# VHH binders against Putative cysteine-rich repeat secretory protein 14 (CRRSP14), part 4

Target 1, 255 residues: Putative cysteine-rich repeat secretory protein 14 (CRRSP14), of Arabidopsis thaliana (Mouse-ear cress) (q9ljw1)
Amino acid sequence: LNMNNPYLYHKCSANQGEYKLGSLYKKSLDSGIQQLSKDNEVFRGGFVYMDHTDPNGTLRVYITFQCRGDIYGSHCRSCFATARAELFKRCPRDKAAIIWYDQCFLEFSSISTGGKINYDDNICIDTARARPNAKTHTGDDSVLEFLRLFENLTNIAVTKRNNFVKDVEKPALYAAGEKRFGNKKIYVMVQCTHDLTPRACVECVNHNVRQFQDCYEDKPVGLKKGARVLGRSCNFRFERYPFVNAKTSPNYLKF

## First folded at step 20 (VHH)

Design bb1 (from j5 with F34M)
Fold by OpenDDE, look of step 21:
Structure bb1 (fold): chain B 255 residues (1-255), chain A 124 residues (1-124)
Amino acid sequence: as target 1 above (255 residues)
Amino acid sequence: QVQLQESGGGLVQAGGSLRLSCTTSGFTFSYYAMSWFRQAPGEEREFVGAISWSGENTDYADSVKGRFTISRDNAKNTFYLQMNSLKTEDTAVYYCAADRSYYFFYESSRYDYWGQGTQVTVSS
């Protein structure tokens, strides 16, 4: 199991404009980030969406942070620290930005993003190239089993609670597992942000899986060695090797 | 050509039952999630229920949960809506929809194909 936390992607949102040095927005943003840094419960739970206001209560900054479903505590905090540092370096003076690491993502925005699904910032990452000359929409059993696996994971994510977090009875919006295909195994994960409803999570993951197919038109999903789609509100990943900690992953399943 | 055709609609008394069918052609039915929507006069089209491509997962609107059941027969390229314990508020035009997804969407705008609809009227 690779426990490294590599950088994956970031986006600076130019459409929201830039803030000036010493501006109230920057002060509010800094204040919100600082508050988040001191909140141990965030790192224990692995998710936060907050609308932070300036000292005058007139200016709001929306901050979202989430760790991968198997990442908690000190590791989650470490990911936040890294994400925070790099996001401000990479997107200086931007009012909105998002950065993805393998183990977490961090976003801030001048407009509310909670409960909303924005697919515009999605990115497809192909771990390995698919087989050449693969036909799409074939009756390939491997492709069908792949889809079935993600269907099951999605269902589990939106129905089963996270047993690692106390006093939370809502669905985990996370599921991971493994399945043997012949002499090989596939490892899979789906995750939504906790600001989404279960139904929204289903839609989000389902969309991303479809989008992934669109990203690689001539390469059926089942023929790829590994890939992921990253989004603000949800992501999924599959690999031929273990990439999550099964011991700290809620509802990890061996199919 | 893609076709979706609803049937089974009609007039029924409150407390009664109807079974709607949606017969499809022109696409690989077994690869599509299927859904039922309905629209009452003056109202927006609303989600009724859906079934995944494999048929293993279903979901329903809260208003019909426990009363309606969706199933599919891939050999016949047909899926169904069994409606029991019908209420006057169930009166609407019912539409079948298909989506090229492993799971299903709840938003009507996300579906690829639509039927013409069938009228269901529940009298008091």
Scores: ipSAE 0.672, ipTM 0.867, lowest interface PAE 0.7, mean pLDDT 90
Fold by ESMFold2, look of step 21:
Structure bb1 (fold): chain B 255 residues (1-255), chain A 124 residues (1-124)
Amino acid sequence: as target 1 above (255 residues)
Amino acid sequence: QVQLQESGGGLVQAGGSLRLSCTTSGFTFSYYAMSWFRQAPGEEREFVGAISWSGENTDYADSVKGRFTISRDNAKNTFYLQMNSLKTEDTAVYYCAADRSYYFFYESSRYDYWGQGTQVTVSS
């Protein structure tokens, strides 16, 4: 199992403008990030949405952090520290920005992002490898098997509680699993940010499956070898190899 | 040439049952998710229930859970809404809607294809 935590992507939002060094916005942002960094419950649960304001109550900064659903504790904290450093390096003066790592994402914004689906800042990364001199897989129905596994996992994600986090009765909004078909396996993960309702999570993942069909399908013959869709509100990934820790995943299924 | 046509509406007493049908043509039925929506006079169109392309996932508005059942028959290109234990607040025009997605959506703005609607009136 690869436990490295590679950088995946970032976006500096041009539509919310820039702040000046030393500004009230920067001070409020730094204060909010520092407050988050000291909150051990964030790294135990793997999620926070923070509506942070300056002492005078005149300016708001919104901060979101989430670890992948199988990542908790020190690994989650380590991902936050890495994401924090790189986000400010890559987006040094933007009022809104987001960065994705394999194990977490960190976002800040001048506009409220909590509980709402972001339809506009999603991207798809194709991880397919070339297959020189390999056998063709004529008649591959992988797309249909992916779609069946994906919808089963989405239903589990929005209905089953996370038993690894005490006193939380809300659905985990995370599921991962594998499905064998013939001599092949597909490994899938789906996750929504914990500020979404179950129905908003379903809406988000269903939107992204529709929107990124050209990214994850290898027309005309079936699925690509792997792909992932990154977003502020939801993400999913599939590969031909395991990529999450099944034992620390609150919802992991084998079919 | 996508066509959706609802049928089965009418007048029914509170506590009664109706079954609505949505017959479809002009698309490959088994690749589409389908939803039922309703609109009462002077109100916004509201989600009732939905079913995924495979038929394996369904969801319902809280106001109808346990009373309404959505189903699909891919061989007949038909969707159904079985409505039991009807209440006067279920009175509305009922619409079937389809989208080329495999999975359903809750917002009516996400659907490109709509039927004409069928009136359901529940009397006390």
Scores: ipSAE 0.370, ipTM 0.743, lowest interface PAE 3.5, mean pLDDT 85

Design bb2 (from j5 with F34M S35G)
Fold by ESMFold2, look of step 25:
Parts: structure tokens; C-alpha cells; sequence
Structure bb2 (fold): chain B 255 residues (1-255), chain A 124 residues (1-124)
């Protein structure tokens, strides 16, 4: 179970424009981020969407933070602190930006993002390789086994409540699991941001698996060694080794 | 050439049952999610229900849940909608739709292939 928290990717959104140093926008953004940093419920729950205004109600900024579904408490807070520091270094003047780490992401925007699927800020991180004439006999159906496990995890994510919490009926919007096929095993995780409805989560995840097929498929061999699709609204990942903490993953599935 | 053809529509009394079929050709049916949509006169096209590529997952609009059942037969390349306890508000043209995805979509704009529709009329 790899608890290392490397930087993965970031985007500075030129399309929302820039703010000036010392501006009311920057002050409102800093105020919102500071308020988030002091909210212990965020790090206990692993998610926040904040619609924050300046003291006079003149400007609105929107801030989203989410930890991976198996990451809570001090690990989640540590990821936030790292993401906060690096996001402003990498996107010092942009009104909108997002940064992903292995264990969390942090986003801010001048335009409302809550409850909406973002189809534009998705990125594949894969293990591509050259295969100039290699032949293989192994698993022509390994992609199918991945898709079957992924279908099952998607259903769990959007239908099952977090089994670590009491009296909350909303689905966890997170699932992880493993499946053995032959002498191989794959580990898969899906997660949507908690501001989505279950049906929006299905829309997001189904779209990304369809859209990024080349990210996880390595023809003619089948499934790549590992890959992930990062997104503001949902993400998925698979590896040939465990990468989440099964003990803290709600509804973890084993075959 | 991809073809989807609905059949089994017609006139039925309220409280009755009807089974729609969607026969497909021109694509590998088992790789596709399938959905039923309907449109009454003067209304927008409405999600009725969908089934994943494997057949293991389904979901339905709240207005039909418990009354309608979706299934698929990959050997016959056919997708079904069993409609029970029909009501006059179920009157509409019913469309089958297909999309190459492992789960399914709720939004009609996500489906690439459509049938021409079959009329279902429920009389009181």
C-alpha cells in the first residue's frame, strides 16, 4: 500500500483570466483557503466545496478539495498543505487552477463548479511503451476483466453508503477493489467528487472510461501495467499492485 | 450499417402489459450499453431505463420503477422492455438507443445509435 504522495499534474485556467496582486479577488481567495485550512470537518470527511464571498459580498470564489477515498485525518491535511503551497507557486495569477497529488486535489475557480461535471480538465497518466513487433499469448480478455471489475466498483460507488459512517444514506461515490484472473491480479479504484449526485457520478466515470480507452488499453497485449485518469469531477486508476489502504477504503471489494 | 428496430408497440388498456423488443445489427451488441427512452407529444424525450453492456446493472426512471423491467439477450442481439401495470401517462413513442460504453448514460444526447421508435398507447 503506497502512502507516498507525489505531485501528479496541474492546470492554470487562462480562460477565466488573471487577478492582480493585492486585488479583492486574491484577498477573497486567500480568505477562503485559510478558512478551509482551519475546518477540521473537511479533513475528517475528506471533501469540501466552498462558495466563498468577500466580507462585502462583492466577489465569489469557489474552492474544491478532496482527498482520495481511503485518506482521512492527518494524511488528508498533509496533502492539503502541500497542494495549497504548490498550487499558488505554479498558478500565481490565474483566477482558476487545479492541482492533483496522489492522495488529493485542490481547485479554485471564479465560476461555480459545484454539482457540475467537468468534461474539460481530464488527463491520462499511463505507462505507454513501444512494441515494434512483439508477439504475446497472454490474456486477450484482460481488458474485459478490468471493465467488469470497474463496472462492479462503479455500481458500489453510486449505490452503497460509506460503511464506516452511521445514518448517512448518500452513496460513498468511491469504491476500490481487486480481482484475480489467472495468475494475475488487478487493483482498481473509482471516485467522484462528493458534490455530484450518484447519476452524475455514473455519467462522469462512464464518459472517462470511454473517452480514455487508449490510456488503459495496450493492444495487442491487453491491459496496460497501470494507468489513471485524473479529473475535477471523477477519477479512476488501476495497477498491478495495491495502491489504496483496503482497511480505510469503504466497501472494498475482493474476488 | 448500424440498425436498431423497435417492435411490440400498440394499443393496450390501462393496467395491462406490453413487451417491447429492440433488434440490433451492424455492431457487436455485447459491447454496448442499451437504453429505452420515450417521448409524448409536446414533451421532451425522457429516460425510461438502461442496462449495462454486461447486463448486470440497470436503472429506471422513478415514474416506471417497479412496473418496468429491462433485459437483454446477447445471443439474439435483442434488448427488451417489459411494461406492466400500464398507465395512461405511459403513452408515448418508445425509442431504443445504444452506446459503446461499459455502463450506461442517463442523458439521451450520449447515445450514438437510435431506433425509429414504436408507439405505445394506453387507453383508460
Amino acid sequence: as target 1 above (255 residues)
Amino acid sequence: QVQLQESGGGLVQAGGSLRLSCTTSGFTFSYYAMGWFRQAPGEEREFVGAISWSGENTDYADSVKGRFTISRDNAKNTFYLQMNSLKTEDTAVYYCAADRSYYFFYESSRYDYWGQGTQVTVSS
Scores: ipSAE 0.625, ipTM 0.858, lowest interface PAE 1.5, mean pLDDT 86
Fold by OpenDDE, fold request of step 26:
Structure bb2 (fold): chain B 255 residues (1-255), chain A 124 residues (1-124)
Amino acid sequence: as target 1 above (255 residues)
Amino acid sequence: QVQLQESGGGLVQAGGSLRLSCTTSGFTFSYYAMGWFRQAPGEEREFVGAISWSGENTDYADSVKGRFTISRDNAKNTFYLQMNSLKTEDTAVYYCAADRSYYFFYESSRYDYWGQGTQVTVSS
């Protein structure tokens, strides 16, 4: 298992403008970040908003941080620290920004993003394409088998609770697993942000699979070796090697 | 040409049952998720239920859970809505929808194709 936490992508949202040095907005943002930095027994992410009043009225800063479903505690906190530092470095004075690492993402915004599917900040990252002469599943069959597996994991994500989190009965909005494709294995993960309902999670993931077919399919060869689609509201990934910690993944399935 | 045609609608007494069918052509049915929507007069179109492309997953509106059942027959390119214990509030035009996705959508705007609809009237 690769324990590295590589940088993946970031976006500075210019359409929300910039804050001035020493502004109330920055103070609110810093306050919110500090609040999310608090040590919890099972640190896995959070959502906060901070209010401030200026001559133009009351303004709110929204901050969302979430770790990958198998990442908890000190590892999650480490990802947060890294994401925080880099996001402010890469998007100085932007009122809205988002950054993705392999193990977490961090976003702040001057407009409410909670509970909403973000369709604008989705990106595809693919790996090497399948070889046409590979002795594995090829063509439509491999893609269909992938979609069947992915469908199952999507269902699990939106129906099964996180058994690593105490006193939370809602669905985990995360699932991961592995399945043998011929003589090799495929590893798959699906995740939604915790602010989404199960139905919204389905909508988000289904949208990404529908919209980014070229991300995971190499026509006419079949399923790519690996790919991921990153979004503010949901993401999925598949590889031919393990990329999540099966021991800390809720409801990890071996098919 | 893509076609979706609903059938099986009509007038029924409260407590009765109807089975709607949606016959499709012009696309590979087995690769599409299917959904039922309905629209009552003066109301917005609302989600009734849907089924994934494989048929392994279904979901329903809370108002119809336990009473309605969705199924599909890929060999016949047909999608079904079994409606039991019908209520007057179930009166609406029922629409069949298709989307080329592995899972289904709850929002009507997300579906690729639509039928013309079939009237279902439940009387007291």
Scores: ipSAE 0.886, ipTM 0.956, lowest interface PAE 0.5, mean pLDDT 93
Fold by ESMFold2, last read:
Structure bb2 (fold): chain B 255 residues (1-255), chain A 124 residues (1-124)
Amino acid sequence: as target 1 above (255 residues)
Amino acid sequence: QVQLQESGGGLVQAGGSLRLSCTTSGFTFSYYAMGWFRQAPGEEREFVGAISWSGENTDYADSVKGRFTISRDNAKNTFYLQMNSLKTEDTAVYYCAADRSYYFFYESSRYDYWGQGTQVTVSS
């Protein structure tokens, strides 16, 4: 199991304003984060959306945390601790902020974010583009094979419950898998935040794959060696090497 | 340049069946997700059903599930809606729509190309 958990990206949202040192907002935010840190069920399940109110009911802070769909327990808790510390260092005064690590993300907001698709805070991280040698690339067949696998994983994510959990009917909103492509393999993962409906998950993932074609296509033709699109509502990733734990990934697909 | 044309609409008695066709040109049909939408007078345009680019995945509005079936024929560049057990509530203008994506969208605002619509009227 690879324990590496690199920082990926963060955003401090100026459009919700700032808070002052010692403010009720900051105290409420700290209280909510502290309550989350003590809730073992969050780290067993890997997801929480918290509508947190101070004792007087005068302020609301909304906190979202999710681990990657193959990360639970102590690894999920460790990612939360790392994300919490760094998020407040990078966004010390903003009422809204989000940070992504390889294994989780943490977000807070002064405006309700639960169940809503965020189309605005998405970012491409592509890992490499190899220079073509003198020979030209073939057509877009590798992109088409990636998209076919992605279609299968999207369907699994939005129709199949987590096969490691009993008595939960909601789809996992996560799928990962691998497919042999020529003499190599590709490894793909898709995940939506668990506060979305299955249809909202489809909307988010389909949008991001369409919007971020330049992130995964290796022009003039072909598929990049790896890429990921981060978002508050959904994310996807592919690589030419395994990056999730297949043994802890619900409904893992070998194609 | 891109063209979508619905056909097969008309007047039909409740309980009856109707088959709509959407013929397409000016784009590579097999790269597009396709959707059917409808709009009754005074109502918002609503999702009826959609099919992924490969044809492997479909979804339908709850109000039509079990009665309507979507299919596509890539050799003819044609997208179909089979409507069975029609109800007066199915009366609307039906539109086909196309979007270059591998899955599909539920929101009509997400589709780039639209037909002109075909009227379906279900009488009691």
Scores: ipSAE 0.655, ipTM 0.861, lowest interface PAE 1.4, mean pLDDT 87
Fold by OpenDDE, look of step 20:
Structure bb2 (fold): chain B 255 residues (1-255), chain A 124 residues (1-124)
Amino acid sequence: as target 1 above (255 residues)
Amino acid sequence: QVQLQESGGGLVQAGGSLRLSCTTSGFTFSYYAMGWFRQAPGEEREFVGAISWSGENTDYADSVKGRFTISRDNAKNTFYLQMNSLKTEDTAVYYCAADRSYYFFYESSRYDYWGQGTQVTVSS
């Protein structure tokens, strides 16, 4: 299992403006980041907002960090450290930005993004596009089976708790598994941000699958070799090789 | 040409039952999630219930939960709404809708195709 944490994508949001060096906004942002960096029993992410009031009013910064569902502790902290460093490097003085790594994402914003599905920052990373001739050569039936698997994992994600996290009874909003398709296996993962309700999570993943059909379908051949869709509120990935640590993945299923 | 046609509507007394059908053509029915919506006079169109493409998942509006049941027959390209214990508040034009998604949506704007609707009137 390759546990590398490659960079995937980032977006700097110019529409929220820029902060000045030494500004209250930056101080709030730094304070929030520091708060998220605090050690806890199971480090897997968090959401904070920080307020600073000046003569012109109150400034609020929203910060969201979340690791992939199978990533905890030191690995998650490492991802956070990397994401933090690169996000500030890539989006200097932007009041809003988001960065995706294989194992986590980090976002900060001057406006509240919690509990809302963000449909605007979705991207497809197509394995077939990245690697010419990466066709699965599977029939149309593979796509249907894939969608069934997706539906099952979606249901699991929004109903089953994370057994690796104590005293949290909410659904994990994460599910992963594997299924054999003929002579090959497919590995699949779905995940939503923890600020979403189960219903919102279903909506988010369903939207992404609906919008990015070309991301996973290779017409007329069938299912692509692999791909992922990244979003602020949810993401999914499938590969022909294991990419999730099954031992640390809550509710990992072998279909 | 894509077509969705509702049938089975009519006048029924409170406490009665109706079964609505939505017959579809012009698209691969088995690949689509299906939904029922209704609109009463002067009101906005509202979600009634939906079913996933596979039929494994359904959900209903709270106002109809326990009384209405949705099903589908892929072999017949037909979508159904069984309505039991009907109330006067259920009076509306009922629409079937289709969306090429593996799971259904609750918002009407998310659906690709729509029927013309069938009138359901529940009298006291």
Scores: ipSAE 0.844, ipTM 0.936, lowest interface PAE 0.5, mean pLDDT 92
Fold by OpenDDE, look of step 25:
Structure bb2 (fold): chain B 255 residues (1-255), chain A 124 residues (1-124)
Amino acid sequence: as target 1 above (255 residues)
Amino acid sequence: QVQLQESGGGLVQAGGSLRLSCTTSGFTFSYYAMGWFRQAPGEEREFVGAISWSGENTDYADSVKGRFTISRDNAKNTFYLQMNSLKTEDTAVYYCAADRSYYFFYESSRYDYWGQGTQVTVSS
């Protein structure tokens, strides 16, 4: 299993404006990021959404950080450190920005984003270089089997708890697994941010799978070899090779 | 031409039962998630329940959980809402909706097609 953490994408949001050097906003943002960096529970759980207020209580910054569902502890912390450094480098003076790595994402904003589904920053990444074996599946059959698999994973994500995190009874909002299609396997993952309700998670993932069909479908052959959709509120990925650690993935299933 | 037609509505006493049907045509029914919504006078349209395209997953509003059941028959291009233990507050126009998604939506604005609705009145 490749444990590298490659950069995927980032967005600097211009609609919220810019802060000045030495501004109270920057100080508040830095303070929030520093606080987050010292919170070991965040990296054990793999998620945080925080409202951080400046010392004067007049400015708020909203920071969201989440690791992939199979990434915890030191690896999650490492991803945060990388994301933090690059996000500030790539989006200097922006009041809002988001960055995605393979193992985590980091967002900050001047407006509240918690509990809300954000579709505006969604992107599709096509990782396919080869077409699937057309001898074993028609385009329609492979897509339908794919959708069935995603339905199952979505259901698991919103109903089963994360056994790797103690004292959290809510659903994991994450599921991963594998399924054989003819002589090949497909590896799949769905994940929502932990600030969403199970229903919101269903809405988010369902939307992305429907809306970005062109991202993962290769007409008329069927599915592409691999693809992912990244979002602030949810993401999904599938590949022809393992890309998550099954041993650290809650509720990893072999279909 | 896409069509969704509700039937089975009417007047019933509190504690009684009704079964609504939604018959569809003009699209591949088996590829669509289906939902029931209702709207009382002066109120917003609200989610009642839904069923995934495969039929393997369902969910319901808290107000109807344990009393209402959704099912589908792909061979008949029809899905159903069994309503038991009806209450006066269940009085509304009930609408069926369809969406081409692998799961279902809770928000009404997300569905592709809608029926005309059927009146359900529950008396005291």
Scores: ipSAE 0.882, ipTM 0.954, lowest interface PAE 0.5, mean pLDDT 92

